# Designs tried in a protein design chat: VH-VL binders against q8zy40. Part 44

Target 1, 190 residues: q8zy40
Amino acid sequence: MIVGVVDYTVGNIGSVLTALKRAGAVPVVVKGVEEAGRVDAVVLPGVGTYEAAYALARQFKEVVLEKPTLAICLGMQLLFESSEEGGGQGLGVFKGRVERIKARKVPNIGWRYTHVVKNSEIIAEGYYYYLHSYGVRWGENEAYTAYIKLEEKYVAAVERGHIIGVQFHPERSGRTGLELIKRFLAVAKR
Key: E = the ipSAE of ESMFold2; O = the ipSAE of OpenDDE; V2 = 0.75 times the mean of E and O plus 0.25 times the DockQ between their complexes.

## First folded at step 18 (VH-VL; framework fv_regdanvimab)

Design n4 (at its last look DockQ between E and O 0.88; V2 from the best seeds 0.00; counts 0 for: pae E 6.3 > 2)
Fold by OpenDDE, look of step 18:
Structure n4 (fold): chain C 190 residues (1-190), chain A 127 residues (1-127), chain B 110 residues (1-110)
Amino acid sequence: as target 1 above (190 residues)
Amino acid sequence: QITLKESGPTLVKPTQTLTLTCSFSGFSLSTWGVGVGWIRQPPGKALEWLALIYWDDDKYYTYSLKTRLTISKDTSKNQVVLTMTNMDPVDTATYYCARIETYTDEGWFPYYGMDVWGQGTTVTVSS
Amino acid sequence: ELVLTQPPSVSAAPGQKVTISCSGSSSNIGDNYVSWYQQLPGTAPKLLIYDNNKKPSGIPDRFSGSKSGTSATLGITGLQTGDEADYYCGTWDRSLKAVVFGGGTELTVL
């Protein structure tokens, strides 16, 4: 399976590429919509500023709606309607607003227990690695499938059809993260 | 000083519902990271975890008894209540409530430890 | 029914060292903190060890905890007659979404 990793972030996507390879996929870097149209699945990685990322990621909205998609951290945040960071406009795939998190320490960094409240073929309950200062506050939403407990509850994962967003970094989450990626790929092959 | 105390009936008939109350002092269930759990121990048997409730009203139950258990809190009264339906003689045990600490400098965990226990209340289920 | 496995009993003479094992899996001990509880005869359990190897205030240095992989161990040195009790390990199981205890170990001081 050919998986396109969208390159819209200022950062190293090498760990994502490596994780995809380990999971049995053939990752390719995607810089434009045309390239994204040629791959079997898409990964939206997540490190950088919201505004800069949105400026580049907005062109991929249709691709996200059409292809199996795993959005990671900032990638997940971009899927929502708005953000307090960087002007506020999101892709609007999911309802919700990205806001600065309330935590004893910001950014939230490290392994956090992730609660899965809805059955998922891809997202398993357990510890994952987080690195973020913003998030979506937990609430009633059919797409919200998992959360973490900081000073408040924040969305850890969202799902709708073939679109999955995770606030954590599965590529940095050891075996747990690798297994999640494998499950995503398995579902994407259907 | 932190204390917990279990109260409720000590004798229950089969099929009846058991209601136990855990009254505590020295801490608040409005405090972030705090929880209260229920544990029972049949005579001469091992500890069996039943349920817990956190400050944010998040609840968990042992799977085998989930359909029979309900845990709730009244933060203003410093009380946690456990109800268990359809009691059976096999449910005869000493029931404990305990405070659960779940937060460290490294973050929140679903279970960190039950650091203070009540003295327990013995419940006998008999006709 | 028991998710964590402990030896049913251990014994040693006063002054000696004993160890109590607690065996689990990746879904519990493997990825979460282990606690140990001491239950003296006729009393409520008492927290002995938390966070795998930390002791609450008032717990003697003779008690120690460790974790490796999917197993945990409670160590007691300088065994005293007052240590005769039941000992339980406990942790969170992510698969069951529940707190799980071992079956308990009866410690006898010879």
Scores: ipSAE 0.742, ipTM 0.891, lowest interface PAE 0.7, mean pLDDT 94
Fold by ESMFold2, look of step 18:
Structure n4 (fold): chain C 190 residues (1-190), chain A 127 residues (1-127), chain B 110 residues (1-110)
Amino acid sequence: as target 1 above (190 residues)
Amino acid sequence: QITLKESGPTLVKPTQTLTLTCSFSGFSLSTWGVGVGWIRQPPGKALEWLALIYWDDDKYYTYSLKTRLTISKDTSKNQVVLTMTNMDPVDTATYYCARIETYTDEGWFPYYGMDVWGQGTTVTVSS
Amino acid sequence: ELVLTQPPSVSAAPGQKVTISCSGSSSNIGDNYVSWYQQLPGTAPKLLIYDNNKKPSGIPDRFSGSKSGTSATLGITGLQTGDEADYYCGTWDRSLKAVVFGGGTELTVL
């Protein structure tokens, strides 16, 4: 399976490429929408700045809606309606607004227990690695599948159909993260 | 000094609903990272966890009794309440409440241990 | 059957050392922090060990805890007659979303 990793040209995607390879995918770097036509699934990575990532990710909205998609950290945030970061617009795939997190330490860095509240073929309850200063507050929403507890609850995962977003970095989450990526690939093959 | 105390009926008839109150002092359930749990122990048998409630109102119940248990809190009164419906003689046990700590300098964790326990209240279910 | 397995009983003479095992799985002991409780006859349980190997204030140094893989161990050295009690291990299980206890171990001091 060929998995396109969108390269915003502002950050290091090496860990994502390595994790996809370990999970049994054939990762390729994608910098434009035409390159995405030949891939079986897409990853929106969590590196770079919101402004730079949005500029490119905006072009990929149709691809995200049509192909299996895993959006990681910043990539997940781009799928929401808006962000406090840089007055940012979002792709509007999921309802909600990205805001600066309320936590004892910002950015939220390290392993956090992630609560899963809905049945999911991909997202499993457990510990994942987080590195972020912005997040979406938890609330009642059929797409919100998991949360973490900081000073407030924040969305850790969203899903609708073949579109999966996670606030954590599965590529940096050891065995638990690798298992998540493998489940994403298995679902994407169907 | 942190204390917890269980209160409620000591004798219940089969099919009745049991309501137990955990009254505590020296801490608040509004404090980030704390919780209160309920545990029971039938005579001569092992500890059995029943339910817990966290400061943010998240709740968990043992699966085998989930349909019979309800846990709630009243933060202003420093109380946690457990109800258990359709009591049966096998539910005869000593019931404990205990404080759960979940916070560290490194973040929230679901369970570190139950660091302070009440003295327990014995509930007998018989006709 | 119990999620956490402990021996039903152990015994030793005063001054000796005993260990009590607690066996589980990756979703409980493997992933999470283990606690140990002492229950003296007729009393409520008391926290003895938390965070696998840490002790609350007032717990003697002769009590110790450790964890390896999916198993945990409580050690008691310099055994005293006042240590006769039931001992329970406990932890979180992420698959069950529950606190789980072992079945308890009765310690007898000869």
Scores: ipSAE 0.153, ipTM 0.717, lowest interface PAE 6.3, mean pLDDT 90
ESMFold2 (binder alone), look of step 18: mean pLDDT 91; pTM 0.937

Design n5 (at its last look DockQ between E and O 0.79; V2 from the best seeds 0.00; counts 0 for: pae E 7.5 > 2)
Fold by OpenDDE, look of step 18:
Structure n5 (fold): chain C 190 residues (1-190), chain A 127 residues (1-127), chain B 110 residues (1-110)
Amino acid sequence: as target 1 above (190 residues)
Amino acid sequence: QITLKESGPTLVKPTQTLTLTCSFSGFSLSTYGVGVGWIRQPPGKALEWLALIYWDDDKYYTYSLKTRLTISKDTSKNQVVLTMTNMDPVDTATYYCARIETWTDEGWFPYYGMDVWGQGTTVTVSS
Amino acid sequence: ELVLTQPPSVSAAPGQKVTISCSGSSSNIGDNYVSWYQQLPGTAPKLLIYDNNKKPSGIPDRFSGSKSGTSATLGITGLQTGDEADYYCGTWDRSLKAVVFGGGTELTVL
């Protein structure tokens, strides 16, 4: 399976590429919509500023709606309606607003227990690695499937059809993260 | 000083509903990271965890009894209530409530420890 | 039914060292903190060890905890007659979304 990793962030996507390879996929870097159209699945990676990322990511909205998609951290945040960061418009795939998190320490960095409240073929309950200062506050939403507890509850994962967003970094989450990626790929092959 | 105390009926008939109240002092369920759990112990048997409730009203139940258990809190009264339906003689046990701490310097964990226990209340289910 | 496995009993003479094992899996001991509880005869359980190896105030240095992989161990040195009790390990299981206890170990001081 060919998986396109969208390159819209300022950062190292090498860990994502490596994780995809380990999971049995053939990752390719995607810089444009045409390239994204040629791959079997898409990964939206997540390191950088919201505004800069959105400026480049907005062109991929249709691709996200059409292809199996795993959005990671900032990638997930871009899927929502808006963000406090950068005064930003989001892709509007999911309802919700990205806001600065309330925690003892911001950014939230490290392994956090992730609560899965809805059955998922891809997202398993357990510890994952987080690195973020913004997030979506937990609330009633059919697409919200998992959360973490900081000073408040924040969305850890969202799902709608073939679109999955995770606030954590599965590529940095050891075996738990790798297994999640494998499950995503398995579902994407259907 | 932190204390917990269980109260409720000590004798229940089969098929009836058991309602136990845990009254506590020295801490609040409005405090981040705090929870209260229920544990039972049949005579001469091991501890069995039943349920817990957190400060944010998040609840968990042992799977085998999930359909029979309901846990709730009244933060203003410093009370946690456990209801268990369709009681059976097999449910005869000493029931404990305990405080659960979950917050550490490294973050939140679902279970860190039950650091203070009530003295327990013995419930006998008999016709 | 029991997710954590403990030996049913251990015994030793006063002054000796005993260890109590607690065996679990990756879904519980493997990825979460282990606690140990002491239950003296006719009393409520008491927290003995938390966070794998930390002791609450008032717990003697004779008690120690450790974790490796999917197993935990409680150590008691300088065994005293007052240590005769049941000991339980406990942790969170992510698969069951539940607190799980071991079956308990009866410690007899000879």
Scores: ipSAE 0.518, ipTM 0.824, lowest interface PAE 1.0, mean pLDDT 93
Fold by ESMFold2, look of step 18:
Structure n5 (fold): chain C 190 residues (1-190), chain A 127 residues (1-127), chain B 110 residues (1-110)
Amino acid sequence: as target 1 above (190 residues)
Amino acid sequence: QITLKESGPTLVKPTQTLTLTCSFSGFSLSTYGVGVGWIRQPPGKALEWLALIYWDDDKYYTYSLKTRLTISKDTSKNQVVLTMTNMDPVDTATYYCARIETWTDEGWFPYYGMDVWGQGTTVTVSS
Amino acid sequence: ELVLTQPPSVSAAPGQKVTISCSGSSSNIGDNYVSWYQQLPGTAPKLLIYDNNKKPSGIPDRFSGSKSGTSATLGITGLQTGDEADYYCGTWDRSLKAVVFGGGTELTVL
């Protein structure tokens, strides 16, 4: 299965490419929608600058709505309505606004127990690696699948159909993260 | 100094509802990362965790008793209350409350340890 | 049936060493911090070990804890008659979303 990893900037996406390969995918780097026509699924990675990421991700909105999508960290945040970090509109796939997190330490760095509140074929409860300064406040929403507890609760995962967003980095979360990626690929093949 | 104390009836009849109160001092359940749990110990038997409540009002119950248990808190009174319905002689036990901490240098965890326990209250269920 | 397995009893003479095992699974001991509790006769449990191998203030150095894979061990050296107690391991189980305790180990000092 061919998986397009969107390249926002000169950021390092090597870990994502390696994790996809270990999960059994054929990862390719894409920078435009014309390259996305051949891929079976898309990954929006968590590297890059806010401005470049939003501008480029907007070009992929139709691809995200049509193809299986895994959005990681910054990539998940792009799927929301807006962001305090960038001041601009996001893709609006999920309801909510990205804000600077309230935590004893910012950025939130390290392994966190992630609470899953809805049954998911892809997102499993457990420990994942986090590295972020912005997040979405937890609230009642059918798409909000998981949260973490900092000083306040923040969205850790969102799901709607074939579109999956995670605040953590599955590519840096060891076996737990690799198994999440494998489950995403398995669901995407259907 | 942190202390917890259990209170409530020591004798109940089968089918009655047991209500136990954990009164504590030296900490507040409004403090981030803190919780209170209930544990029981039947005579001569092992510890059995029953329920817990965190500062943010998240609650967990042991599966086998979840339809019979309710836990709640009154932060202004420094109290946690456990209610257990439909008591049976098998529920005869010493009931403890304990403080739970959930933060480390490495982040939040559901359970880090029960660092302070009450002295316990013995509840006998007989007809 | 208990989620965490401990030997029912252990014994040794004063001054000797004893170890108490606690066996579990990846969803509990494997993923989570292990704590140990001492329950002296007629008293409430007392925290001996947290974070797998850390001790609260006031716990003697002759008590130690370790964890490997899905098993944890409590070690007690220089046994004293005052160490006669029941010892419990405890941890979180992510599958059950629950605190789980072992069945307890009765330590007898000959």
Scores: ipSAE 0.052, ipTM 0.680, lowest interface PAE 7.5, mean pLDDT 88
ESMFold2 (binder alone), look of step 18: mean pLDDT 91; pTM 0.936

Design n6 (at its last look DockQ between E and O 0.84; V2 from the best seeds 0.00; counts 0 for: pae E 11.2 > 2)
Fold by OpenDDE, look of step 18:
Structure n6 (fold): chain C 190 residues (1-190), chain A 127 residues (1-127), chain B 110 residues (1-110)
Amino acid sequence: as target 1 above (190 residues)
Amino acid sequence: QITLKESGPTLVKPTQTLTLTCSFSGFSLSTYGVGVGWIRQPPGKALEWLALIYWDDDKYYTYSLKTRLTISKDTSKNQVVLTMTNMDPVDTATYYCARIETYTDEGWFPYYGMDVWGQGTTVTVSS
Amino acid sequence: ELVLTQPPSVSAAPGQKVTISCSGSSSNIGYNYVSWYQQLPGTAPKLLIYDNNKRPSGIPDRFSGSKSGTSATLGITGLQTGDEADYYCGTWDRSLKAVVFGGGTELTVL
């Protein structure tokens, strides 16, 4: 299947493209809504500033609502209502506010055990690789699927229908991450 | 010095509920990364993990006994309580509580080891 | 029902080396740190090794731990009569969301 990787970040999306290929997908870089309309699924990658990313990503809201979507790190953060970073406006797909995380070390970098509290066909409990300074505080929300424990609990994954967001980087999470991507693709093909 | 001590009835009748208390000193369950777990050991048998509670009130239970077990904490009293319903002679064992440290410079891990144990309390289930 | 597998018993003469194996799976030993516990007769278990190969304060360096893949090993060199005890491995299982122990190994000093 053809998977569109939205290019709105300053960071390197090469690792995401590689991971998708390894998972059996055909990744293509997407820069506009028209291109996104031609793919089977969408990935919102995530390294960069929130405000700059939102400025480019906001045009894809309808695409996210329509097509199977995997949002990664900053990509996941963009799915929420607001952020303390930058101008604060999000896509509003999920309820919640992105805030600076409380941790011994910020940014949170490295492998963290991810707790899955809701059954998921895509999100499996285990260690994933994180790289972020902001996050969504854990709380009662039907869409919240998994969390990590820093000085406080923060959302690690959200799900609603065909839309999944992960705070970690599956493309940097070795075999665990690759298997997650494969599961996403399998579900997206339905 | 860190210490834990189990207390509760040493004799329980079948179908009754067992309530055990773990009283500890030298550490606090308000400390990030700290947990307390319960382990039992039937006579001449292996260790069996039962339950765990963390500083943030996150709880875990062994699957086979999940419906019978409840773990809670009173941080102000430095106590952890384990309740086990519908006791049976097969539940006769020495019950231990132990401290779990789960946080390092590398982050939080679900299990790092039980570094300090209580002496254990023997519970016999008999009519 | 045991998630981790240990040999039921091992034995050696004083001064010799023994190893105790702990076999698991990708859902436990493969994804988390292994701890080892020593239980002397009639006493509570004592943490012997944590984080696969680290010794708590007071544990002699003749005790060692290692992990490879989905298996862990406890090594005891310079075996002493006082080492006669039961030894248990333990770790976290991500699938069960539980702490799991091995069946224990009885060490006899000949």
Scores: ipSAE 0.337, ipTM 0.774, lowest interface PAE 1.5, mean pLDDT 92
Fold by ESMFold2, look of step 18:
Structure n6 (fold): chain C 190 residues (1-190), chain A 127 residues (1-127), chain B 110 residues (1-110)
Amino acid sequence: as target 1 above (190 residues)
Amino acid sequence: QITLKESGPTLVKPTQTLTLTCSFSGFSLSTYGVGVGWIRQPPGKALEWLALIYWDDDKYYTYSLKTRLTISKDTSKNQVVLTMTNMDPVDTATYYCARIETYTDEGWFPYYGMDVWGQGTTVTVSS
Amino acid sequence: ELVLTQPPSVSAAPGQKVTISCSGSSSNIGYNYVSWYQQLPGTAPKLLIYDNNKRPSGIPDRFSGSKSGTSATLGITGLQTGDEADYYCGTWDRSLKAVVFGGGTELTVL
């Protein structure tokens, strides 16, 4: 299975590429929509700045809607309606606004127990690695699959069809993260 | 001094609903990282966890009894209430409530231990 | 019915050491914190160990806890007659989303 990793040209995507290979995928770096149209699934990685990532990611909205997609950290945030980071727009795939998190320490760094509210073929309850200063407040929404508890509850995962977003970094979450990526690939092959 | 005390009926008939109240002092359930749990122990048997409720109103129930259990809190009264429907003689046990502290500098973790227990209340379900 | 396995009983003479095991799985002991409780006859349980190896205030250092893989152990040194009790391990199980207890271990000091 060929998985396109979108390269925002800012940041290092090496850990995502390595994790995908370990999970049994054939990762390919994609820089444009034509390249992404030829892959089986797409990853929006969590590296780079919001503004730069949005400028490139807006080209990929149709691909995200058509193909299995895993959006990680910053990539998940781009799928929402807007962000406080740089006053940025989002792709509007999911309802919600990205805001600076309310927590005892910002950024939220480290392993957090992630609470899964809905049954999911991909997202499992457990500990994952987080590194972020912005997030989406938890609320009643059919797409909101999981949360973490900081000072407030924040969305940890969203799902709609084959579009999956996670606030944590599965590529840095050890066995639990690798198993999530494997489940994503299995669902994407159907 | 932190204390918890269980109250409710000591004798119920089969099929009745049991309502137990945990009244506590020396802490507040509005405090981040704090919870209260319910545990029972049938005569001569092991401890069995039933339910817990956290400061933010998150609730968890033991799977085998989750359709029969409801837990709620009243923070202003310093009380947690457990309701268990359709009582049966096998539910005869001593019922305890206990405080759980779950919050750390690293954020929320689901369980560290139950550090203060009530004295327990014995509930007999007639045969 | 119990997810965690403990020996049903152990015994040792005053002054000796005893260990009590608690065996579980990766969904509980393997990836979460273990606590231990002492229950004296006719009384409520009392927390002895939390976070695998930490003692609450007032618990003497002759009580210790450790964890390796999917097993945990409670160690008691310098046994005293007052240590006769039932001992339970407890932890979170991520698959069940529940607290689970072991079946208990009856300690006899002879």
Scores: ipSAE 0.006, ipTM 0.599, lowest interface PAE 11.2, mean pLDDT 88
ESMFold2 (binder alone), look of step 18: mean pLDDT 90; pTM 0.931

Design n7 (at its last look DockQ between E and O 0.88; V2 from the best seeds 0.00; counts 0 for: pae E 8.8 > 2)
Fold by ESMFold2, look of step 18:
Structure n7 (fold): chain C 190 residues (1-190), chain A 127 residues (1-127), chain B 110 residues (1-110)
Amino acid sequence: as target 1 above (190 residues)
Amino acid sequence: QITLKESGPTLVKPTQTLTLTCSFSGFSLSTYGVGVGWIRQPPGKALEWLALIYWDDDKYYTYSLKTRLTISKDTSKNQVVLTMTNMDPVDTATYYCARIETYTDEGWFPYYGMDVWGQGTTVTVSS
Amino acid sequence: ELVLTQPPSVSAAPGQKVTISCSGSSSNIGDNYVSWYQQLPGTAPKLLIYDNNKRPSGIPDRFSGSKSGTSATLGITGLQTGDEADYYCGTWDRSLKAYVFGGGTELTVL
């Protein structure tokens, strides 16, 4: 299957492209909604600046709602209502506000045990690699699938239909991350 | 300086509900990353982990007994309570509570060992 | 039956070395840190090893731990009669969302 990786025009998406190839997808780089209309699924990667990413990603909101979507790190954050990093701007796909995390060390870097609280075809409990300074506080929400424990609990994954967001980097999370990507692709094909 | 002590009935009848209290000092369940767990050991048999409660009120239970166990805490009293319903003679054991310390500079790790144990309390279920 | 498997017993003479194995699976030992506990007769268990190979303060360095794949090993060198005890491995299991202990190993010093 053909998977469009959105290029925010800054940052390096090579690791995401490689991980998608290893998972059995045919990744293509997309820069506009016209290209994205022709792909089977979309990835919003976790690279670039929030401002640059939001400016382009805003044009993709309807595509994200229409097609299977995997949003990674920064990409997940763009799907929320607002962000401290981006001056309050967000796409509003998921309820919640992105804030600077409360942790002994910021950014949160490294492998963290990720707690899954709802049955998911895609997100499995285990260790994933994190690299972020902003996150969404955990709370009761039907879309919030997983969390991590820092000084506070933070959202690690969200799901609504075929729209999946993860705070961690599955492309850097070894076998556990690769299997997550494979499950996303499998669900997207149905 | 850190101590835990189990208390509760030492004799219960089959079908009754057991309530055990872990009273501790020298640490607080308001501290990030800290938890208290319950473990039991039937006479002459292996340790069996039962339940765990963390500072943020996250709770975990051994799968086989999940429907019979309830764990709760009272942070202001430095107490953790375990309730186990429908007692049976096979539940005769020594019951321990233990502190779980899971915080390091590398973040939260729920799998740090049980570093301080209570002396245990024996519970006999009459048969 | 048991999620973690240990030999039921081991024995050796004073001054010798023993090892105690703990076999599990990818969902427990493979993914998670292993702890070891010592239980002297008539007493509560005591933490001996945490994080696979680290010793709490007060535990002598003749006790060691290691992990390879889905197995963990406790090593005791310079065996003393005071080491006679039951030894348990323990770890988290992500599939069960629970902590699990091995069946225990009775160490006899003859």
Scores: ipSAE 0.007, ipTM 0.655, lowest interface PAE 8.8, mean pLDDT 88
Fold by OpenDDE, look of step 18:
Structure n7 (fold): chain C 190 residues (1-190), chain A 127 residues (1-127), chain B 110 residues (1-110)
Amino acid sequence: as target 1 above (190 residues)
Amino acid sequence: QITLKESGPTLVKPTQTLTLTCSFSGFSLSTYGVGVGWIRQPPGKALEWLALIYWDDDKYYTYSLKTRLTISKDTSKNQVVLTMTNMDPVDTATYYCARIETYTDEGWFPYYGMDVWGQGTTVTVSS
Amino acid sequence: ELVLTQPPSVSAAPGQKVTISCSGSSSNIGDNYVSWYQQLPGTAPKLLIYDNNKRPSGIPDRFSGSKSGTSATLGITGLQTGDEADYYCGTWDRSLKAYVFGGGTELTVL
């Protein structure tokens, strides 16, 4: 399976590429919509500024709606309607607003227990690695699959059809993260 | 000083509902990371975890008794209540409530142990 | 039915060292911190060890904990008659979404 990793962030996508390879996929870097159209699945990676990422990622909205998609951290945040960071506009795939997190320590960095509220073929409950200062506050939403507990509850994962968003970094989450990626790929092959 | 105390009926008839109250002092369930759990121990048997409620009203139950258990809190009263329906003689046990402190500088962790226990209340289910 | 497995009993003479094992799986001990509880006869359990190897205030350094893989171990050195009790390991199980205890170990001081 050929998986396109969208390159719109200043962050290191090398770990994502490596994780995809380990999971049995053939990752390719994607910078444009045409390239994304040639792959079987898409990954929206990364850490960076919301505004800068959105400026580049907005062209991929149709691709996200069409192809199996795994959105990671900033990638997940971009899927929502708006953000307090930067210009504030998101892709609007999911309802919700990205806001600065309330935590004893910001950014939230490290392994956190991730609570899965809805059954998922891809998202398994357990510890994952987080690195973020912004997030979506937990609430009633059929697409919200998992959350973490900081000073408030924040969305850890969202799902709608073939679109998966995770606030954590599966590529940095050891075996748990790798297994998640494998499950995503397995579902994407259907 | 942190203390917990279990209260409720010590004798319950089969099929009736058991309601136990855990009254505590020295801490608050409004505090981030704090929880209160229930554990029971049949005579001469091992400890059995039953349920847990956290400051944010998140609840967890042992799977085998999930349909029979309800845990709730009244933060203003420093109380946690456990209800268990359809009691049976097999449910005869000493019931404990305990505090769970789960918050550190690294965040919230569900794996933290129960650091302070009540003395327990013995509940006998008999006709 | 027990998720965590402990030996049912251990014994040793005063002054000796004993170890109590706790065996689990990746969904519990493998992923989470282990706690140990001491229950003296006729009393409520007391937290003895938390976070695999940390002692609460008031617990002497004769008590120690360790974890490796999916197993945990409680160590007691300089065994005293007052250590005669039941000992339980416990941890969170992510698969069950529940806290789980071992079956308990009865420690007898000879």
Scores: ipSAE 0.398, ipTM 0.786, lowest interface PAE 1.6, mean pLDDT 92
ESMFold2 (binder alone), look of step 18: mean pLDDT 90; pTM 0.934

